VH-VL binders against q0atu2. Designs and how they scored, part 379

Target 1, 119 residues: q0atu2
Amino acid sequence: MLDKKARIRTSREYRNVFEKGKRLSGRFLIIYYVENALDNNRFGFITNKKIGMAVIRNRIKRQLRAIVREYQGQVKNKHDIVLVARAGIGKSSFEGMEKDYIAIMKKAGLFARNANKID
Below, E stands for the ipSAE of ESMFold2; O stands for the ipSAE of OpenDDE; V2 stands for 0.75 times the mean of E and O plus 0.25 times the DockQ between their complexes.

## First folded at step 17 (VH-VL)

Design yk15 (framework fv_ivicentamab_arm2)
Fold by ESMFold2-Fast, scan of step 17:
Structure yk15 (fold): chain C 119 residues (1-119), chain A 119 residues (1-119), chain B 110 residues (1-110)
Amino acid sequence: as target 1 above (119 residues)
Amino acid sequence: EVQLVESGGGLVQPGGSLRLSCAASGFTVSSNYMNWVRQAPGKGLEWVSIIYRRGSTEYADWAKGRFTISRDNSKNTLYLQMNSLRAEDTAVYYCAREGKSEWYYFDYWGQGTLVTVSS
Amino acid sequence: AYDMTQSPSTLSASVGDRVTITCQASQSIDSWLAWYQQKPGKAPKLLIHDASSLESGVPSRFKGSGSGTEFTLTISSLQPDDFATYYCQQWDEYSGEAYTFGGGTKVEIK
C-alpha cells in the first residue's frame, strides 16, 4: 500500500490528469501523467470490467500498488500518474506487470534508464 | 561476445516429446528475459514462451499445457520441454534474449534448431 | 491479438534502389515496434527498435520511422546484402501472444 499523500483519491483529481496529462500505452498498462504543484508524486489506479471479475481486478490493483511502491524512489518528483490496466493484464504474471511498468515509465521519461534492482 | 547455441531438435513422431536446449555464453541467463520463438518452414515468426528474471513464465495460448520453458542457472542454459507434439509444431525453434537496456525486442538470437514432427 | 499488416508481401528491387516497407497496426502502438532482417537459412537480426533507434553495427542506410498505427522501414540505397525477408514486431498489447510479428516482406532481386 502507498502512503495516503502519494494517492490520487478524488474524481476531480483523476479528471485533471486525464484532461491535462500525456498518455503512453504499454503492454498491460496505460499511464496518464502530468506535473503537479506538490512536493511529491501521486498515483492513481484504474481497473475496469474488461479485465475480468472483481477477484481478478482486486488482485491486479494490489499488485500494481506493490510495484509502484517498490519503484517510487526512481520516479521523477512532482507528478500525478494514473495507471489504467489494459484487458490483457489478467493473463500477466507479477513480473510481467513489473517489467511493463518500468518500461513505460522509462519511455515516458519519468524513470531513470536503469531503474530496477537487477540492473 | 554474446552467443546462444540451440540443440535437441530432430525428427519425432506425433504425440512424442522433445527437450530443446539453449546454451548461453557472454552473459547470464538469470539476469535477462529469455524467449523461445519459432518459424514453420517458409512461414513467419511466432512467439512461444518467456521466462522472466525471477523465474515467472508465460506462454502463447496454443502452447499452454504442452510446452514448458525453464532454465538451469548453474549451466547458464535455457530449455523448452515440448510434449504432445503435432505436425503443426514443425518449425525452427530459436532462443532469443531481450534487449539489455530496453526490453521486448530481441537483440540476440541463436541459430535455431529444426523440429520435424512427422509419421 | 493486434493485426499487424506488412506491405508489400513481396517486392522486387535493384541494387541502388530506395526501398520502403510498411507495417500497419490495427490500433495505436505508440513506438513499441522493432524491425528484423532474416537471410535465407539464418536467424533474424535486429535492425531497429523503438520504431527509429538503429541497433549498433547496422548500416545507416536503414531507417525506421513512424508512430501510432503506421511504421516504415526504409533502405536508402539497396545493397546485395539487403535481399532478405523483413519482419516488424510489436509489444504494445498482450492478448494471448506477448509479441506479435508482421507477416514479413520479402525483398527480391529484380
Scores: ipSAE 0.388, ipTM 0.822, lowest interface PAE 2.9, mean pLDDT 87

Design yk16 (framework fv_ivicentamab_arm2)
Fold by ESMFold2-Fast, scan of step 17:
Structure yk16 (fold): chain C 119 residues (1-119), chain A 119 residues (1-119), chain B 110 residues (1-110)
Amino acid sequence: as target 1 above (119 residues)
Amino acid sequence: EVQLVESGGGLVQPGGSLRLSCAASGFTVSSNYMNWVRQAPGKGLEWVSIIYRRGSTEYADWAKGRFTISRDNSKNTLYLQMNSLRAEDTAVYYCAREGTSEWYYFDYWGQGTLVTVSS
Amino acid sequence: AYDMTQSPSTLSASVGDRVTITCQASQSIDSWLAWYQQKPGKAPKLLIHDASSLESGVPSRFKGSGSGTEFTLTISSLQPDDFATYYCQQWDEYSGEAYTFGGGTKVEIK
């Protein structure tokens, strides 16, 4: 689970990321990201109706939080990052979502391009 | 140094089955994202399936339930099991490796193996 | 049915010509686009990845550009070895498939 310190919680904080942040789209995810004035990263998660029913959206949200948690130590410090799930994400495997997250974060310059998990 | 060699193609009756093999050398299949891509005679390229590093698989919608991607790590070989074959499955089948530092593109392809589904 | 389009489907050109091939995505894909060259009877060969990154060993006359929904492959001075079919590879957000190919552009002798 992500610590509450590492989560974007308020509408005002989400709005700031959307208004001031950069945007990059991947296969299953869009990220919006901006440097913050804190000494830690914060993450937000958006799963909208186009993905499917609530049970699917809740599963996706849980899986995205798990992925973010796992790679937390590889993300460049002092960023607010919002993950928005795209319509096709409901058809992905966990590894598909994980691969997309790593790919988009590397492409955004938010962690090392050739970072890998232990086999 | 990197090489992919396909085998197992041939003539098969509608409703039949075939198993394609792709022998890899110069790299380890289990450390990469591996794919099958096909091309019907005189037509364009069409993605078939992926196997992820930890063994999860995904398929094109038309391939789900009929095709199975797998690998044998001890033989460094990728497979595609094709069942319930139709005339529309007639194509050259390629195995392809995704890039090692960045993903979603194919840096090496095999030479292809022709599958003909005909009465 | 058509989520992505590549144009033209066929073009005729002479050695020394500047050739431009276009690929359009139905959704923004930022720079998630690769270009491949395929000669008759051969496997495709990667030319460009991430819209503009030239693969090692590919001649500098090949250039990729674009972002979002419109991408181009340009061959600045066509050589005899360049008569081939070219494919872009992009992705389809609706289906979630990352490996959607364009319909191809055949570059043939005028």
Scores: ipSAE 0.725, ipTM 0.893, lowest interface PAE 1.2, mean pLDDT 89

Design yk17 (framework fv_ivicentamab_arm2)
Fold by ESMFold2-Fast, scan of step 17:
Structure yk17 (fold): chain C 119 residues (1-119), chain A 119 residues (1-119), chain B 110 residues (1-110)
Amino acid sequence: as target 1 above (119 residues)
Amino acid sequence: EVQLVESGGGLVQPGGSLRLSCAASGFTVSSNYMNWVRQAPGKGLEWVSIIYRRGSTEYADWAKGRFTISRDNSKNTLYLQMNSLRAEDTAVYYCAREGPSEWYYFDYWGQGTLVTVSS
Amino acid sequence: AYDMTQSPSTLSASVGDRVTITCQASQSIDSWLAWYQQKPGKAPKLLIHDASSLESGVPSRFKGSGSGTEFTLTISSLQPDDFATYYCQQWDEYSGEAYTFGGGTKVEIK
């Protein structure tokens, strides 16, 4: 689980990221991201019905939170980041989602350190 | 220098099986995302399968249940086990390494090994 | 699942010509696109990744551009070694394939 301070919780906060943030799509994920005025990062997660039934969507959301938590220390500080799962994510393995997350975060310039050195 | 050398191709009857090998040198297969990509005679490139760094695998939908990607870390070798082969599986099979930093591209390819499925 | 279209399928050119090859995705892939060169009987060779980043050792006459759904590979002054088939590659979310390739563009001598 991510700490409460590291989560985007309100509709206003989500709207701010969507309206003012940049967008980058990966194979299984879309991120929307914007610098915040806080001293910490916050993450939001969206899984829609196009992914599949509730049991699949809940699995995906749990796995995405686990990935974000594992790589939390590599994310450049002071950002609000919303992860939107794409319809095809249900076909992915955990490592497929993890790879996509790392790839898009690096491409967005949001990783402060090279995650590849951990393999 | 990085090298990938495929072997194991040949003529096989429809319904038969064949195992391809890809011997790697200059890098460690278990530290990279490794793929198989094929090309039918006179046709374009078609992705077959990936094995992730920790051993998770994904397959093209048409390959699921028939093809199995694996590796032997002690031999630094990638494999593709192909079962229930069909005429449309006739192709040159390449092993390919993904570039650094989890990005979705292939920086090194083997020379390919020809698989012909014919009666 | 969704399409990837590469055009033209065949292109005739002379040494010194400027050659343009286009790749179109049916959905936005931002800049997740690579270009490969393949000569007859040889494996593909990476030219460009992330739409515009030239791979080490690739001549500067090769240039990639574009984002979203439309991408272009340009060869500013075609050399004898450039007669080959070129492929774009992107990921595929829907078909269960990790990577999808364009149909290829064969650059032939005029």
Scores: ipSAE 0.575, ipTM 0.872, lowest interface PAE 2.1, mean pLDDT 89

Design yk18 (framework fv_ivicentamab_arm2; at its last look DockQ between E and O 0.68; V2 from the best seeds 0.78)
Fold by ESMFold2, look of step 18:
Structure yk18 (fold): chain C 119 residues (1-119), chain A 119 residues (1-119), chain B 110 residues (1-110)
Amino acid sequence: as target 1 above (119 residues)
Amino acid sequence: EVQLVESGGGLVQPGGSLRLSCAASGFTVSSNYMNWVRQAPGKGLEWVSIIYRRGSTEYADWAKGRFTISRDNSKNTLYLQMNSLRAEDTAVYYCAREGSSQWYYFDYWGQGTLVTVSS
Amino acid sequence: AYDMTQSPSTLSASVGDRVTITCQASQSIDSWLAWYQQKPGKAPKLLIHDASSLESGVPSRFKGSGSGTEFTLTISSLQPDDFATYYCQQWDEYSGEAYTFGGGTKVEIK
């Protein structure tokens, strides 16, 4: 799915987003986002133990990665974006997570108004 | 013009079943997030169920196992199958659409259909 | 399990009055809040989405404000058409209650 350069990988990179970035909460997700100095976006994913057991948390991470991959072409470039799963996400459906991701990304102004010249 | 028309309400005995219909026009049901919301006489609004664009569903806890939301895309119609009805289910039932660009808010409602559960 | 506390339950007012209705969420919902108007025998009508964004065709005397847990609907100069019941509405993080509504505020003639 997401290639290596589109992932936030280090503790320093995560810390930068949390400390310097903007925060927006949705129903199932919280996003933190900040402009980066790259030509591309990077995504990070956090689930915590309040969500449930490791099997549940791993499933949620996999589903969120799939959602981000699906819509990444519509995201404005040069942003580091961390998705933090809220506790209630453990009982949500894939469609519930997808709806929330689109809603919060639109509200944050992170989707490109004019994505590409496509007819 | 967006329009929603509920039907199928009526008088039913406790333990009975009833199927509500919501005929939609001016938009495609399967392209939108569709909900049922009810209102007991003289009381406030209470969410019942949602069906997502691809068919995933959520239910209020009190409705799980008794109510089933569904749709028939060829008829552009939303349904609520209600089983094991109780006096406390007496209400006007509305179908409602989440806004086409502002999800989580109900921009169009039908006029409702009354369900009365009594001996 | 999110709750909305709406106050007052009933409000008596005269035409021309400034009317304020409040909703308090049990947990932060940022600005994810709607206001609806409902007249007897009719379906609810969406007035405001996203706490403060006025729906098309809604008179500008309606103003929504607030974020986090506290929200207000203000009618700057009450008109005869505004006597109705008003509801706020939020999402709930937990799937067993995807949406919750305030208890309603009935705005009546004084």
Scores: ipSAE 0.846, ipTM 0.928, lowest interface PAE 0.6, mean pLDDT 91
Fold by OpenDDE, look of step 18:
Order: structure tokens, then sequence, then C-alpha cells
Structure yk18 (fold): chain C 119 residues (1-119), chain A 119 residues (1-119), chain B 110 residues (1-110)
């Protein structure tokens, strides 16, 4: 699990990301990201009913958290990042989801260079 | 120097099977997203399948159940097992790599191998 | 399904001409689009990715533009080496095909 310190938790925090952040869409994910005034990154996750039943949404959320956690150390600091799951993610594999995350994060310039994990 | 060399194509009867190979050099297959793309004679390009870095696979709907993508890490080779072949499967089959800087795009292609399905 | 409509199917032009190829997506794909060049008997070659980013070694006369649902590939001054078939490419989250190519545009000598 992601540390509580690394999570976006309040509606106000989410609104700030959506209003002030940049948006980038991948195949399965949309990310909103903005610099924060902290020394750490915070992540938020949005899974709506378009994805599917609650069981599916919960699974996707767990998978996204797992992906974010795995690559957390490679993300540039001082960012609030919200991951919004797109409708098609319900049929995606974990690796497909991971691929999309890496792709959009790289394109966003949020990953540190020379990260072997993202090559 | 990155190279992809397909082999295994040939003439096969309808209902037959064929296994294509793609020998890679200059990079590690297991560290990249590898794809098969085919092109019927005089027609456009059509994606067939992908194998992810961790080994998960994805197929076009029409390919599911008949085609299997795999790899041999020790040989740095990609494979496509084709079963229950049909006349409409006649095509040049390309192996293609998704580059780390061009995610979701194919930066390197083999020269292709021709598969002809005919009675 | 995210359909890719590429036009025209065939284009006759002369050396020095300005050539424009269009690719239309049925839904917005932001800037996630690539262009490929394919010559007879050869594999496709990636020219442009992310709608407008030229691959290394690609001449500057090639230009990709567009976002959302409308994309264009422009060759500012057609050269003899440019006579080929061009394809646009995207991915599709809803179709049973992860990657979709346009139908192709054959650029032939007039």
Amino acid sequence: as target 1 above (119 residues)
Amino acid sequence: EVQLVESGGGLVQPGGSLRLSCAASGFTVSSNYMNWVRQAPGKGLEWVSIIYRRGSTEYADWAKGRFTISRDNSKNTLYLQMNSLRAEDTAVYYCAREGSSQWYYFDYWGQGTLVTVSS
Amino acid sequence: AYDMTQSPSTLSASVGDRVTITCQASQSIDSWLAWYQQKPGKAPKLLIHDASSLESGVPSRFKGSGSGTEFTLTISSLQPDDFATYYCQQWDEYSGEAYTFGGGTKVEIK
C-alpha cells in the first residue's frame, strides 16, 4: 500500500490537481499532474462506473496502486499526480496498464532519466 | 545495431499450422514490447499481437485462439504460432519493436516473411 | 472501435510538389499518432511519432501536424525518394485491435 503521506485524500487536493495541473491521456489512463509544495509526491486514483462493477473498479485501483508503488522511487519529486482510469482499462492486463502508465509518465517528463525499470 | 529477421514463412494448406520466428539483435527481446504486424498482398497493415516485457500477451480479436505469440529469451527470438490458418491469413508477417522513446509506435521492423495459405 | 480514415488513397504528384495526407480518427486520440513510410517489398519505416515528432534521420521536409481527430502529414517538396505508401497509426482502447493503421496513401509519380 502507498503511504498515507503519498496519497491525495481530500476533495480540495483533487480539485487543485484538476484545475491547475496538466493533463495527458494514454490508452488506459489519463494523468493529471501538478507541482506541489511538499518534498514528496502524492498520488490519487479515480475509477468510475464506466469501468465496470465495483469488484472490477476495486481490482483496477489495486493494480494501479501497485504500479505506482513499484515506480514511485523513479518519479520526480514534488508532484501531485492523479490517475484516472479510462473505460477500457477493465479489460486490460496488468502489464498493459503498466505499459501505459510508464508511457504517459515518460511523456510527461515525470520519470528520472536512466531508470532501467522504464526502458 | 538493431536488427529483426523474420523466418518460417511459406506455403501452407488451409487448416494448417505454421510457426514464424523473429531473431533480434542489438537489443534484448525480453526487455521490450514486441509485436507482430501483417500485411496482405496489396493491402494495408494489420496488428496481430504483442508480448509484454513480463510475458503477458495481447491479441487482435480475430487472432485470439488461433495465434500465439511467445519468445525464447536464451535465443533472443520472438515467435508466432499460427494454427487453423485460412486463406485470408495470407500476408507478409512483420515483427516490430516498440521503442522506449516511441511507446505505442513501432520503431524497428523486420523485412517480413511471407505466409501463403492456399489449397 | 476507433476507425482510422486516411485520405486520399492514391495521390499523383511531381517532384517538388507539396503533398498533404490526412488521417482522421473517429474519436480523439490527443497526439498519439504515428506516420510510416513503406516502399514496395520493404518494411514500414517510422517517420513521425506523437503527431509531430520526427524520427532521427527523417528529412525536415516531412511534417506531422494535428491533434484530437484530425492529423496531416505534409511533404513540403516531394523528392524522388518519397514516392511510397504512407500509413498513419494509433491505438484503440475499445476495439479488439490494440493498434490501428490507416488504409494507406500511395504517393506515385505523376
Scores: ipSAE 0.773, ipTM 0.918, lowest interface PAE 0.7, mean pLDDT 92
Fold by ESMFold2-Fast, scan of step 17:
Structure yk18 (fold): chain C 119 residues (1-119), chain A 119 residues (1-119), chain B 110 residues (1-110)
Amino acid sequence: as target 1 above (119 residues)
Amino acid sequence: EVQLVESGGGLVQPGGSLRLSCAASGFTVSSNYMNWVRQAPGKGLEWVSIIYRRGSTEYADWAKGRFTISRDNSKNTLYLQMNSLRAEDTAVYYCAREGSSQWYYFDYWGQGTLVTVSS
Amino acid sequence: AYDMTQSPSTLSASVGDRVTITCQASQSIDSWLAWYQQKPGKAPKLLIHDASSLESGVPSRFKGSGSGTEFTLTISSLQPDDFATYYCQQWDEYSGEAYTFGGGTKVEIK
């Protein structure tokens, strides 16, 4: 679970990230990201029907929130970031999702600290 | 210095089984994403399987149900158990490490071990 | 399944030539592509990761470029040590084929 302040909640906020943000694809995730005018990061999560049934989509969304929460201290401040799950994520392990999240965040230059402690 | 040394290859009859070993030195297999990649004589590279740092696994569709990737952390050794072998499994099998800072890419490979499936 | 189409399959060149090898992904992979060099009887060696990032110790004559679905490996001035087979590699989102390799390009002496 993420703190309320760290969540993108409105359709207007999601639209802003999609329209003005940068896009980077990973194996299981696509991120859209943009700097915000706040003093904190906010995250959004999108799981569509291509992934599978509601029970699978809800599990994926819960697991992605857990991953984001675990690594939130390494994310550069003042960003709105939306994670869009790709169809293939439904058959991924938790480790597959975690690996992909870390890899794309590093590639996007969004991790403030070197991930050597994780690597 | 990082080294990967494969062993266990040889001639086996169709329907037979074989276990490949990959002894690692200079790093810890349990701290890395480890893969098996094969190459049929005169052909290209084909991914076989991955074991993640916490033990999750993935397999090529053609390998599912026949091949099992595993490791022994006390021996710092990666394994590939191959069952129900077919002539088309004839190949040099490489173990390969994903880079500590460059996941999804293979920075160190073993020398390979030849598996020949023939009657 | 995501396909990697690599061309040409064979290339004849002379020392000093500029050599270009192309890989096309069937789906966009942004810049998640690596290039490997393989000499006869040897394991592949990583040359380039993230489409354009040169590995330590790899000569500067090797250059990777491209993004999305089309990628190129260029050797600006071919050396005797460069006669080898080259492969590109990507990930695939579907569990049955986590990594996909191109078919390979054999660079041989003219």
Scores: ipSAE 0.845, ipTM 0.924, lowest interface PAE 0.6, mean pLDDT 91
ESMFold2 (binder alone), look of step 18: mean pLDDT 89; pTM 0.922

Design yk19 (framework fv_ivicentamab_arm2; at its last look DockQ between E and O 0.78; V2 from the best seeds 0.84)
Fold by ESMFold2-Fast, scan of step 17:
Structure yk19 (fold): chain C 119 residues (1-119), chain A 119 residues (1-119), chain B 110 residues (1-110)
Amino acid sequence: as target 1 above (119 residues)
Amino acid sequence: EVQLVESGGGLVQPGGSLRLSCAASGFTVSSNYMNWVRQAPGKGLEWVSIIYRRGSTEYADWAKGRFTISRDNSKNTLYLQMNSLRAEDTAVYYCAREGSSNWYYFDYWGQGTLVTVSS
Amino acid sequence: AYDMTQSPSTLSASVGDRVTITCQASQSIDSWLAWYQQKPGKAPKLLIHDASSLESGVPSRFKGSGSGTEFTLTISSLQPDDFATYYCQQWDEYSGEAYTFGGGTKVEIK
């Protein structure tokens, strides 16, 4: 579970990210992100009915929170980030979602340099 | 230093089976996203399948139920098991690695192995 | 499923010409597009990733541009080694077509 302080909770806060933030789409996820005036990152999650039934949407939301929590140490500080799941995510594996999250965060310049894995 | 070498192609009758191999050197297949891509003679590139780092797989809709992607970590080798082959499966089959820092793009490809499905 | 339209399918050019190849995605893919070069009998070679990022060892005469739905590969001052078929590539959110390639553009001698 993400720390309460690391969650975007109010409609006003979500609107701020959508209106002032940058947008970047990945294969299964769209992120909206903006710098905040806090000492920590905050994350929001949106799963729409287009993904599937409530059971599927709830699974996706739990899995996305788990992914964000696992990689929180690699995210540059002082950002509000909203993850919006795309319709296709409902048939994705956990690894597909994880891969897409890391890829979009790197492309957005939000992941630390040392997050890259070398063979 | 990075090399991918395919083998296992050849002539096969319609309805038959073949297993393609892709031997990797200079990197570890289990640490990368590995793909098969095919190309019919004189035609364009067509994605076939992916295997993720932890073993999740995806397939082109036309390949589902007939083709199986797998790997043997001890041999550092990627496989494509092809069953119920059809004339339209005739193609050069390439194994391809997604870039270690640039996922979703194929930075190294094997030389390809020709599969001919004919009576 | 996303469509990727590549044009032209074939073009004839002379050494020294400026060559332009276009790919159009049916939906916005931001900058998630790659360009590949394929010579006869050879595997494809990655030229450009993220629409405009040139791969190491690829000559600077190759340039990628565009975002959203329209993308362009430009080869300034075409060289003999550049006669090849070029493909663009994107992802698709639907698993049955995870990666989609354009139809290819054959650049041949005029």
Scores: ipSAE 0.850, ipTM 0.925, lowest interface PAE 0.6, mean pLDDT 91
Fold by ESMFold2, look of step 18:
Structure yk19 (fold): chain C 119 residues (1-119), chain A 119 residues (1-119), chain B 110 residues (1-110)
Amino acid sequence: as target 1 above (119 residues)
Amino acid sequence: EVQLVESGGGLVQPGGSLRLSCAASGFTVSSNYMNWVRQAPGKGLEWVSIIYRRGSTEYADWAKGRFTISRDNSKNTLYLQMNSLRAEDTAVYYCAREGSSNWYYFDYWGQGTLVTVSS
Amino acid sequence: AYDMTQSPSTLSASVGDRVTITCQASQSIDSWLAWYQQKPGKAPKLLIHDASSLESGVPSRFKGSGSGTEFTLTISSLQPDDFATYYCQQWDEYSGEAYTFGGGTKVEIK
């Protein structure tokens, strides 16, 4: 579970990431990310109706939160990061999402440690 | 040194079955994303299936219901069970590893095994 | 269902020529593109990953470039060993087709 301080909570916080941040598309995810002025990272999650019915979208969001929580200790500090689920994620397995998250975070240069050791 | 060796190809009549094997050495199959890719004679490359590190799978739409990817971790071997074979399945079948540092790209391939479906 | 349009399908060139091969993705793939070289009877060999990152042991005359939807593979001075078929490859967002290859470009001696 992500702590309250590690959440992007307000529309203003989300808008800052979208307007000021960098964008990188993976297979199932798009990330937007920007340095923040805090001593910690914050994460936000967006799903849309193209993914599927609400139960599917809720499962996806829960799975993405679990993935982020598992790897949060490896993320370079001082970043606000928004994960946007792409339409194709609706038929992805948990492993497909996890693979994509690790791949895009590594490509973005957001891991502080060797991402290849992530299991 | 990384090595992939396919076997099990041959001549089979339409409607028949074959099981392809890919013996791996120099790395652990279950720690990597493993794929089958095929190439009809004189034609391009076509992805067939993936097995993820923890056993989740994906298939090309045309392969679903006819082909099954699997592995035996004790033998460090990848398999492709091919059922209800058709003439259009005639191809060289490659097993391929996604790069351990660079997922989504195939850094090692076997030399392939030829499957010929003909009456 | 992503489409990967590779051109030309064949080209004839002489040793020493500069050769350019193009792949177009139907949707943005950022820089998630690989180039492979394949010789007759052999498995494909990865040349370039991530659009422009050269694999170890690949000659520096090979250069990949592009992002988004348009990508090129350039061979700055064609050598006899470079006569082969080249394929680009991407992921596909949708589960029925995890990876998509271009149709290939056969590079032949003029």
Scores: ipSAE 0.837, ipTM 0.927, lowest interface PAE 0.6, mean pLDDT 91
Fold by OpenDDE, look of step 18:
Structure yk19 (fold): chain C 119 residues (1-119), chain A 119 residues (1-119), chain B 110 residues (1-110)
Amino acid sequence: as target 1 above (119 residues)
Amino acid sequence: EVQLVESGGGLVQPGGSLRLSCAASGFTVSSNYMNWVRQAPGKGLEWVSIIYRRGSTEYADWAKGRFTISRDNSKNTLYLQMNSLRAEDTAVYYCAREGSSNWYYFDYWGQGTLVTVSS
Amino acid sequence: AYDMTQSPSTLSASVGDRVTITCQASQSIDSWLAWYQQKPGKAPKLLIHDASSLESGVPSRFKGSGSGTEFTLTISSLQPDDFATYYCQQWDEYSGEAYTFGGGTKVEIK
């Protein structure tokens, strides 16, 4: 699991990201990201009923947390990042989600473009 | 120099099977997202399948159950096993690599191999 | 599945002309759009990715623009080598088809 300090937990924190952050959509994910005043990154996760039943939403949430955790050290610091699962993610593979995450993070400039960690 | 060379195309009867090969050079197949895309004579382009870096696969709905994408890392070769072929499967089949700057586009294509399904 | 409407299907033009091809997505794809050129009997060739990023080696007369649901490929001054069929391409959010291509635009000599 992600460290508690690496998690966006309050509604106020989420609102700040949505209001002040940038938005970028991928195939399965939408990310909202904004710089924070901390020394670490914080991640938030949103899965709504569009992606399926609670079991599916919980699975997706676990998978997204796993992906974020795996690549956490590759993300530029001092960012609050919220991942919003898109409707089609329910049928995606883990690698598909991973690919999308890395792609949008690279596009957002939060990952190095030459990163090959997924290899 | 990046190259993709498809082979294995030919004439096959309806209900028959065929395995296409895509020999890659200049890069490692297993380190890239590889796809098959086909084009019926005089028609547009249609995505068939993708194999992810870690080996997961994804197919177009019409391809599921009949087509199988795979690779041989030792040969740096991509494959497409096609079963239960139909007349509408007649097409030039291209192997295509996703871009290196980002993904979700195809930066290198083979010259294609023609598959003709006819009685 | 996402729909991609490409227009026009056929375009007749002369050397030196400004050519514009449009692709419309049924849903917003931000800038996840690519353009390809295909000549008869040849594989597609990537021209532009990420809506506006010119692929290495592609002449600067090719320009991609747009975001969201509306995208345009412009050839500022058509050259003899540009007569071909052009395709736009996007990803698909749903599992039915991971990638979708436009129907193509054949640019032919007037």
Scores: ipSAE 0.879, ipTM 0.941, lowest interface PAE 0.5, mean pLDDT 94
ESMFold2 (binder alone), look of step 18: mean pLDDT 89; pTM 0.919

